VH-VL binders against Prolyl 3-hydroxylase 1 (P3H1). Designs and how they scored, part 31

Target 1, 115 residues: Prolyl 3-hydroxylase 1 (P3H1), of Gallus gallus (Chicken) (q6jhu8r557to671)
Amino acid sequence: SHLVCRTAIDEKQEGRSDNSHEVHVDNCILNAEALVCVKEPPAYTFRDYSAILYLNGDFEGGAFYFTELDAKTQTAEVQPQCGRAVGFSSGSENPHGVKAVTKGQRCAIALWFTL
Key: E = the ipSAE of ESMFold2; O = the ipSAE of OpenDDE; V2 = 0.75 times the mean of E and O plus 0.25 times the DockQ between their complexes.

## First folded at step 20 (VH-VL; framework fv_ciduvectamig_arm2)

Design y3 (from x2 with light chain V35I; at its last look DockQ between E and O 0.78; V2 from the best seeds 0.74)
Fold by OpenDDE, look of step 20:
Structure y3 (fold): chain C 115 residues (1-115), chain A 122 residues (1-122), chain B 110 residues (1-110)
Amino acid sequence: as target 1 above (115 residues)
Amino acid sequence: QVQLQQSGPRLVRPSQTLSLTCAISGDSISSNSYAWSWIRQSPSRGLEWLGRTYYRSKWYNDYAVSVKSRITVNPDTSRNQFTLQLNSVTPEDTALYYCAREWPEYWAFDIWGQGTLVTVSS
Amino acid sequence: QSALTQPASVSGSPGQSITISCTGTSSDIGGYNYISWYQQHPDKAPKVLLYEVSYEPSGVSSRFSGSKSGNTASLTISGLQAEDQADYHCSSYTSSKTYVFGGGTKLTVL
């Protein structure tokens, strides 16, 4: 596990399409252009489940979202909330990213589990 | 705090073997979270990734194609260090060599050694 | 493997915003979101500024931001300061399970 904090960029608050965390997969190497996720070392192929725990809520933006392998087609979105946890399987079925923080600082703990 | 300390000869003759050591403090060479890489820098070639060693239930090595036939990166768990061996060196291998911790979580190098200038000259 | 393409040099005045581009191929920048940027001062090792295109590690100034479009990644430095004068290197994971670096960009603060 590790702590992840992201601070909003003051100069770019409106119309932001950028991500705080680009779309990736936790237990394989995502090639979005090729629509493949290669499960090989040194990637963490042993990860089975992932979780994000939000530590604060005094920020704007920073939504957690899932996509298809193309890293473009959004399939789901989770709004951050202090104390909220998002859990999901770590494989290629759950490519995910974090939208830009538009105000304040977003802090969360990333957790991974191996069965 | 994690630190990488490099050591080894700074002058190597052509056709000989370049050997460097990177000592790890504050972390384990056997960590399943990181990989341990060698990167070199020269004015002509810029930064160039050479190879890595890492442990994921077993030891792995990956090497750049450009040096694959000449390079060996070895872990030393007893001393918590890893080494670089580059055989049959030429003046083109003259560079500033860095060891670095590779973080596959983000696929970046977050900790660097101090660098070792190795000159290949007769 | 060919290096990523960066401008050799860029310059800006204090307070200005500058952008450094890094162009690769579908086998690196275009294929992966694993682009990192490094700052290197003279006689020092590179220091990571950004990884995964835009994520800032702890201790890095928010003045640094990153983006990617197609095969090109960009580093933007806002509110340019004298201390920002350094070499900047982009890097990308590749389909060959290796890294490729850019040629580096020398930033001069005027």
Scores: ipSAE 0.814, ipTM 0.935, lowest interface PAE 0.6, mean pLDDT 94
Fold by ESMFold2, look of step 20:
Structure y3 (fold): chain C 115 residues (1-115), chain A 122 residues (1-122), chain B 110 residues (1-110)
Amino acid sequence: as target 1 above (115 residues)
Amino acid sequence: QVQLQQSGPRLVRPSQTLSLTCAISGDSISSNSYAWSWIRQSPSRGLEWLGRTYYRSKWYNDYAVSVKSRITVNPDTSRNQFTLQLNSVTPEDTALYYCAREWPEYWAFDIWGQGTLVTVSS
Amino acid sequence: QSALTQPASVSGSPGQSITISCTGTSSDIGGYNYISWYQQHPDKAPKVLLYEVSYEPSGVSSRFSGSKSGNTASLTISGLQAEDQADYHCSSYTSSKTYVFGGGTKLTVL
């Protein structure tokens, strides 16, 4: 379990368009240019399923999104909402990131499960 | 809070073995969340990652190519510490040595020891 | 002779913004988002400022920000203060299971 909060700062965040978390995979090391994900320790290779639970919704931006292995081609997006959960397999089929928080503070709990 | 405390000799003669110890408090060396690294710093090379040890159902080691033939990093679970041994040292191994906790969630070093300046000289 | 190239020094006046670059190859920087930045004051151990290109841990000033474009990562310090005078190091982790560091940048606050 991992509590994650990201806060937009006053005026300085206003022009920011970078991700709050860059695209990654939860159980392997993604090389987005070579289109490979290397599943070896000390990466958390034992993670089989991942979940994100949003703790609040009083912010703007901060969308959770999935991509292809290139870390660029967006395949799905989940808008944050208090109490919304996103569950997915932890492997290379689900590269994902979090877009910039442009106003307020985003807080979520990350959970990982091992079968 | 987690702390890393280093110990070991500060002067080593050429051809001998450099040996340093890093004691961990507030965390377990056997944690499957972290890895435990040695990093050195010199004016000519800057920061240089040397190697690590970590527990993932068994113990693993990874070493930098530049020192792979001479380095050993060993965990000591009973004392909750890990050691660096660097064999056959030369003056080129003179550096400020750090131990650090590696956090694979972000692939970075979030906790560092205080540093040990080791001089290799006759 | 570091694997990643940083300028040896940068300078700025209080209140200004400065940017420190960190350039590698596609195998060091371009293909990976596992880039971190460290601040090191004289006679102190390095302290992590940023993870994963731009992620700020708790307790790090919002004046530090990061980005990556192609094979270059950048650290920007806004609202420069005297206490920002320090050495700054970048690093990257790759699938070769090793870390590479930049040569370090000395920031002088004028």
Scores: ipSAE 0.632, ipTM 0.864, lowest interface PAE 1.3, mean pLDDT 88
ESMFold2 (binder alone), look of step 20: mean pLDDT 91; pTM 0.933

Design y4 (from x2 with heavy chain S33E; at its last look DockQ between E and O 0.83; V2 from the best seeds 0.76)
Fold by ESMFold2, look of step 20:
Structure y4 (fold): chain C 115 residues (1-115), chain A 122 residues (1-122), chain B 110 residues (1-110)
Amino acid sequence: as target 1 above (115 residues)
Amino acid sequence: QVQLQQSGPRLVRPSQTLSLTCAISGDSISSNEYAWSWIRQSPSRGLEWLGRTYYRSKWYNDYAVSVKSRITVNPDTSRNQFTLQLNSVTPEDTALYYCAREWPEYWAFDIWGQGTLVTVSS
Amino acid sequence: QSALTQPASVSGSPGQSITISCTGTSSDIGGYNYVSWYQQHPDKAPKVLLYEVSYEPSGVSSRFSGSKSGNTASLTISGLQAEDQADYHCSSYTSSKTYVFGGGTKLTVL
């Protein structure tokens, strides 16, 4: 498991809209332009389920979101809250990312499970 | 705290084999979280990834095309270390050699050894 | 020539922001979000600054940020400080299951 924290560096920076975590898949190597996710070592092919546990909620932005394989078409979004967990299958059906943290600091624990 | 400590000779004659060792402390070479890479740096080529070894139920290797015919990267589980062997060296193999921990979570190198300058010269 | 193109040098004054570009192809930066940036001071090993385009590991100053558009990734250093004077390297995962690096950018703090 991993402790992950992201902090906003400025209340605004003109021309900026970068993600806190780019869209990826937990058990394969996503190529969003080619619309493929290659499930081969040393990728973590043994991950079957993923979870994110939010440790705080005193920040703005930082939404967790899912996409199609193109890494652009958003299919769902989860707003973080202290103690909220989101669970999902680790495969190519669940590409996901984290939007920019615009104020404060977002902290979460990532967990992976092998069945 | 995870550290990588390099060792090996710094002078090698042309046509001989360059051999370097990277000792791992604070982590296991058989971890299913990481891979273990060699990267070199020279003025003419900059940083250049050479190859890796890693354990995922069995041992795997991947090598850069430019050195594939001459390179071997071997794990040593009992000593918790891995080696680079580069055969038939020429002066163009003169470089700073680094071992590095590869982190497939982000496909990057988060821990580097101290570097070993290897000179290939008569 | 290196597979990824970086400017050879960049300069800035303390307190300013600077940006270093890293341009590749659809087989590396364009296809993958697996771009990383490394800082290298003289006579030292590279040290990772950013993973996965913009992910900042713990212990790295929030003054470093990253982005990607098409085949070009960018590293931005805000609030430039004297200790930022170093070489900066970008890298990307490739469709051949390998890594490629940029030629490096020498940052001079004036």
Scores: ipSAE 0.640, ipTM 0.848, lowest interface PAE 1.1, mean pLDDT 88
Fold by OpenDDE, look of step 20:
Structure y4 (fold): chain C 115 residues (1-115), chain A 122 residues (1-122), chain B 110 residues (1-110)
Amino acid sequence: as target 1 above (115 residues)
Amino acid sequence: QVQLQQSGPRLVRPSQTLSLTCAISGDSISSNEYAWSWIRQSPSRGLEWLGRTYYRSKWYNDYAVSVKSRITVNPDTSRNQFTLQLNSVTPEDTALYYCAREWPEYWAFDIWGQGTLVTVSS
Amino acid sequence: QSALTQPASVSGSPGQSITISCTGTSSDIGGYNYVSWYQQHPDKAPKVLLYEVSYEPSGVSSRFSGSKSGNTASLTISGLQAEDQADYHCSSYTSSKTYVFGGGTKLTVL
């Protein structure tokens, strides 16, 4: 598990297109341009499931989102909330990123499980 | 706190083998979360990744193409360290050598050794 | 494997914002979101500033930010301070399971 905190760089309420965490896959190496995710060491190929637990809510932005392999086409978005957990399988079916925190500090715990 | 401590000769003659050791404290060489890399730095070539060793149910090694034929990175679990061997050195191998912890979670190097200047000279 | 391209040097006055570019190829920066930036003071080992293009590890000042477009990554340092005077290196994971570094940029605070 990892504790991850991200603080807003600028106080922007809207118009942000940057990410706090760029789109990636947890158990393989995503090449978005090639539309492939290579499942090889030293990547964590043993990860089967992932989860994020939000530890606070006194921030703006920082939405969790899923994409296609192109790392551009968004397929789903989860708004952060204190105590909320997002769980998903760790494979190439779930490329994901975190949108920019626009105000305050976002803290979350990342968890991974191996079956 | 994780620390990397380097040791080894700082002068090597051409055609000989450069050998360095990186001792790990505060973490395990057998960690399934990290990899252990060697990186060198020179004015002419900048920073250059050389190779890594890491454990993922078994031991793996990856090497840069530029040194693949001459390099060996070995783990030592008994001493919790890893080594660099670079054979048939030339003056072009003169550089500041760093060991580093590679973090595949972010694909970056978050812990560095103090560096060892190795000079290849006759 | 060629190095990433950085400007040799940049300069700025205290309080200013400066940007350092890092240009690669589709096999590194363009292919992956695994660009990292390192700060290196004289006679010191590099220190990581950013992961994954823009993520700041704990203990790193929020004055450092990163972005990527195409094959070019950028490091921006806002509110430039004297202590920021250092060499800055970009790095990227590559399709060959290796890393490539930039040539480094010397930042001078005027």
Scores: ipSAE 0.820, ipTM 0.938, lowest interface PAE 0.6, mean pLDDT 94
ESMFold2 (binder alone), look of step 20: mean pLDDT 91; pTM 0.935

Design y5 (from x2 with light chain S54T; at its last look DockQ between E and O 0.76; V2 from the best seeds 0.73)
Fold by OpenDDE, look of step 20:
Structure y5 (fold): chain C 115 residues (1-115), chain A 122 residues (1-122), chain B 110 residues (1-110)
Amino acid sequence: as target 1 above (115 residues)
Amino acid sequence: QVQLQQSGPRLVRPSQTLSLTCAISGDSISSNSYAWSWIRQSPSRGLEWLGRTYYRSKWYNDYAVSVKSRITVNPDTSRNQFTLQLNSVTPEDTALYYCAREWPEYWAFDIWGQGTLVTVSS
Amino acid sequence: QSALTQPASVSGSPGQSITISCTGTSSDIGGYNYVSWYQQHPDKAPKVLLYEVTYEPSGVSSRFSGSKSGNTASLTISGLQAEDQADYHCSSYTSSKTYVFGGGTKLTVL
């Protein structure tokens, strides 16, 4: 596990299309252009489940979202909330990213589990 | 705090073997979270990734194609260090060599050694 | 493997915003969101500024931001300061399970 904090960029607070964390997969190497996720070392192929725990809520933006392998087509979105946890399987079925933080600082703990 | 300390000869003759050591403190060479890489820098070639060693239930090595036939990166768990061996060196191998911790979580190098200038000269 | 393409040099005045481009191929920048940027002062080892195109590790100034479009990644430095004068290197994971670096960009603060 590790702590991840992201601070809003002051210049653009509205209409942001950029990510604070680009779309990736936790247990394989995502090639979005090729629509493949290669499960090979040194990637963490042993990860089975992932979780994000939000430590604060005094920020705007920073939504967690899932995509298809193309890293563009959004399939789901989770709004951050202090104390909220998002859990998901770590494989290519769950490419995910984090939208830009538009105000304040977003802090979360990333957790991974191996069965 | 994680630190990498490099050591080894700074002058190597052509056709000989370049050998460097990177001692790790504050972390384990056997960590399943990181990989341990060698990168070199020269004015002509810029930064160039050479190879890595890492442990994921077993030891792995990956090497750049450009040096694959000449390079060996070895872990030493007893001393918590890893080494670089580059055989049959030429003046083109003259460079500032860095060891670095590679973080596959983000696929970047977050900790660097101090660098070792190795000159290949007769 | 071919290096990523960076401008050799850029310059700016204090307070200005500058952008450094890094152009690769579909086998590196275009294929992966694993672009990193490094700052290197003279006689120092490179220091990572950004992970995964945009992420700023702890201790890095918020003045540094990153983006990617197609095969080109960009580093933007806002509010340019004298201490920002350094070499900047982009890097990308590649389909060959290796890294490729840019040629480096020398930033001069006027």
Scores: ipSAE 0.823, ipTM 0.938, lowest interface PAE 0.6, mean pLDDT 94
Fold by ESMFold2, look of step 20:
Structure y5 (fold): chain C 115 residues (1-115), chain A 122 residues (1-122), chain B 110 residues (1-110)
Amino acid sequence: as target 1 above (115 residues)
Amino acid sequence: QVQLQQSGPRLVRPSQTLSLTCAISGDSISSNSYAWSWIRQSPSRGLEWLGRTYYRSKWYNDYAVSVKSRITVNPDTSRNQFTLQLNSVTPEDTALYYCAREWPEYWAFDIWGQGTLVTVSS
Amino acid sequence: QSALTQPASVSGSPGQSITISCTGTSSDIGGYNYVSWYQQHPDKAPKVLLYEVTYEPSGVSSRFSGSKSGNTASLTISGLQAEDQADYHCSSYTSSKTYVFGGGTKLTVL
């Protein structure tokens, strides 16, 4: 598991448009320009399923989103809620990122499973 | 917590083999979460990644093209350490050598050894 | 003649902001989001400041921020302080499963 916290307490983070986590794939190395995800060590090739568990919801921004392999075309978005879990397959079908946290602090636990 | 402690000779003659050791405390060299790298620093080249070793069901190595013909990075699981061997050294291999823990979640080096200045001279 | 290009030096006065650039290619900075920045004080090992272009690990001052556009990554240090005087290095993972570093930038706080 992996505890992830992001904060936007500093004013320069208000209205921020960059990502809190850039778009990636959990079990391969994404090259969004070449539209390929390379499944080779030392990437975590043994991850089959991923989950994100939100620990709080008293923040703004920080939406979890999925894309196509180009890392730009958004296909889905999940708004964080305390106790919400997002589960997905770890492979190249689910590139994902986290939008900037614009106020408060977002905390979540990342979990990975091998089947 | 996790620490990297370097050791090895600091003076090597040209054409001989440079050998350094990095001992890991607080983590396992066989961890499937990390990789273990050697990086050197000189005024002419700055920081230069040399190569790595890591365990993912078996041992792997990757090496920089510039040194691939001369380098070996070996794990030692019983002592929880890894070594750098650089063959056929020249004065251009004089540098400050670091070992570092590589974190593939972020593809960066989050823990560094203290550094070992190795001089190659007659 | 590093694979990534950084200015050799930059300077600023206390309280000012400065930006250090790091330019590569589509095979490193352009194609991947795995840029990291390291601070190195004299006689010390490098210390990671940023991962993944913008991420600040625990214990790093919020005065450090990063960005990327095309093949160029940038480190911005706001509110310069005397202790920021150091060398700064950028790094990127590459399409050949290797790492490349910039040549380093010496920051002088006037």
Scores: ipSAE 0.608, ipTM 0.849, lowest interface PAE 1.4, mean pLDDT 86
ESMFold2 (binder alone), look of step 20: mean pLDDT 91; pTM 0.933

Design y6 (from x2 with heavy chain E102D; at its last look DockQ between E and O 0.71; V2 from the best seeds 0.68)
Fold by ESMFold2, look of step 20:
Structure y6 (fold): chain C 115 residues (1-115), chain A 122 residues (1-122), chain B 110 residues (1-110)
Amino acid sequence: as target 1 above (115 residues)
Amino acid sequence: QVQLQQSGPRLVRPSQTLSLTCAISGDSISSNSYAWSWIRQSPSRGLEWLGRTYYRSKWYNDYAVSVKSRITVNPDTSRNQFTLQLNSVTPEDTALYYCARDWPEYWAFDIWGQGTLVTVSS
Amino acid sequence: QSALTQPASVSGSPGQSITISCTGTSSDIGGYNYVSWYQQHPDKAPKVLLYEVSYEPSGVSSRFSGSKSGNTASLTISGLQAEDQADYHCSSYTSSKTYVFGGGTKLTVL
């Protein structure tokens, strides 16, 4: 498990549009230009399922989103809420990222499971 | 806290084998979360990644093309350390050598050893 | 294999913002979101400033930020301070399962 907090800071946040976490896949190495995800060590190939558990919801931005392998075409978005969980398979079917936190602090726990 | 402590000779003669050791404290070399790399730095080439070792149900190695024929990186689980061996050295191998923890979550080096300046000369 | 290209030096005055570029290819910076930046003071080991293009580890000043566009990554230092005078190195994962580094940039704070 992994506790992750990302905070918006006023001066640093001016003009910010960068992702809080770039699009990636949990059990392979994504190359979005080549549209491939290579499942080989030392990547965490043993991760079969992933979960994100939101610890709070009193922030703006920081949306969790899924994409195609191109890391650009958004296919779904999950709005943060305290106690909301997002579960998904860890493979190349679920590239995902986190948008910039624009106000407040986003805290979540990342979990990975092996079957 | 995790620390990397380097040791090894600072002078190596041409054609000999350069051997360096990196001791890990506060973490296990067998961790399935990390890999363990050697990186060197010289004025002519800057920082240069050389290779790594890591455990994922068995031991793996990856090496840079430029040194692939001469390099070996070995784990020592009993001492919780890893070694660099670079065969057939020339003066071009003179550099400041670092060990570093390789973090595949972000594919970056988050912990570095103190560095060992190795001079290859007669 | 390809080295990443950085300017040899940049300079700025205290309080200003400066940007250091790092240009590679589609086989490294273009294809992967695994760009990292390291600060190195004289006689010290490198210290990671950013990984995953723009993600800062704990204990790193919020004055450091990163981005990438195409084959070029950028490190921006806002509110420049005397202690920022150091060498800066970029790194990327590659399609050959290796890492490449830039040649380094010496930042001078005027």
Scores: ipSAE 0.616, ipTM 0.866, lowest interface PAE 1.5, mean pLDDT 88
Fold by OpenDDE, look of step 20:
Structure y6 (fold): chain C 115 residues (1-115), chain A 122 residues (1-122), chain B 110 residues (1-110)
Amino acid sequence: as target 1 above (115 residues)
Amino acid sequence: QVQLQQSGPRLVRPSQTLSLTCAISGDSISSNSYAWSWIRQSPSRGLEWLGRTYYRSKWYNDYAVSVKSRITVNPDTSRNQFTLQLNSVTPEDTALYYCARDWPEYWAFDIWGQGTLVTVSS
Amino acid sequence: QSALTQPASVSGSPGQSITISCTGTSSDIGGYNYVSWYQQHPDKAPKVLLYEVSYEPSGVSSRFSGSKSGNTASLTISGLQAEDQADYHCSSYTSSKTYVFGGGTKLTVL
């Protein structure tokens, strides 16, 4: 597990296009330009499932989102909420990132499971 | 707290082998979460990644192309340390050498040794 | 493998915002979101400022932010302070399972 806290760079009322956590894959090395995710060491190839648990909700922004391998085409988005958990398989089928936190501090625990 | 402590000779003659040791405290060399790298720094070349060793069910090594033919990075599980060997050194290998913890979670170096200035001179 | 390209030096006054660029290729910065930035004060080891282009590790000031477009990553330091005077290095994972560093940028706070 890993505790992750991200503080807003500055307070913004408008939407932001930047990320607080860039798109990646948990068990392989994503090359978005080449549209491949190479499952090789030293990447954590043994990870099968991932989860994120939000520890607070007194922030704005910081949405969790999935993309295609291109790391640009969004396929799903999950809004953060205190106590909410997002679970997904760790492979190249689930490239994901975190949108910028626009206010406050976002804290979450990242979890990984190996079957 | 994780710490890296470097040791080894600071003067090496040309054509000899540069040898350094990095002792790990607060973490295991066999951790499946990290890799263990050597990086050097010089005014002319800046920071340069040299190579790493890491354990993922078995031991792996990756080396920079620039030194691949001359470099060996070895883990020592009994002493919880890893070493750098660079053969056939020349004055161009004069640099400040760092060991560092390579964190593939973020693909960055989060823990650094204190550095060892190694001078290659006759 | 060639180093990433950084400006040799940048300067700014206290309170200002400065940006340091880091340009690579499609085999490193352009191919991956695995750009990291390091701050290095004299006679000290580099200290990581940002992971994965923009992620700020615990204990790092929020004054540091990162972005990437194409083959170029950028570090922005807002509210420049005297203690920010240091060398700054970018790094990227590469398609060859290696790391590449930039040439480093000397930041002077005027």
Scores: ipSAE 0.719, ipTM 0.913, lowest interface PAE 0.7, mean pLDDT 93
ESMFold2 (binder alone), look of step 20: mean pLDDT 91; pTM 0.934

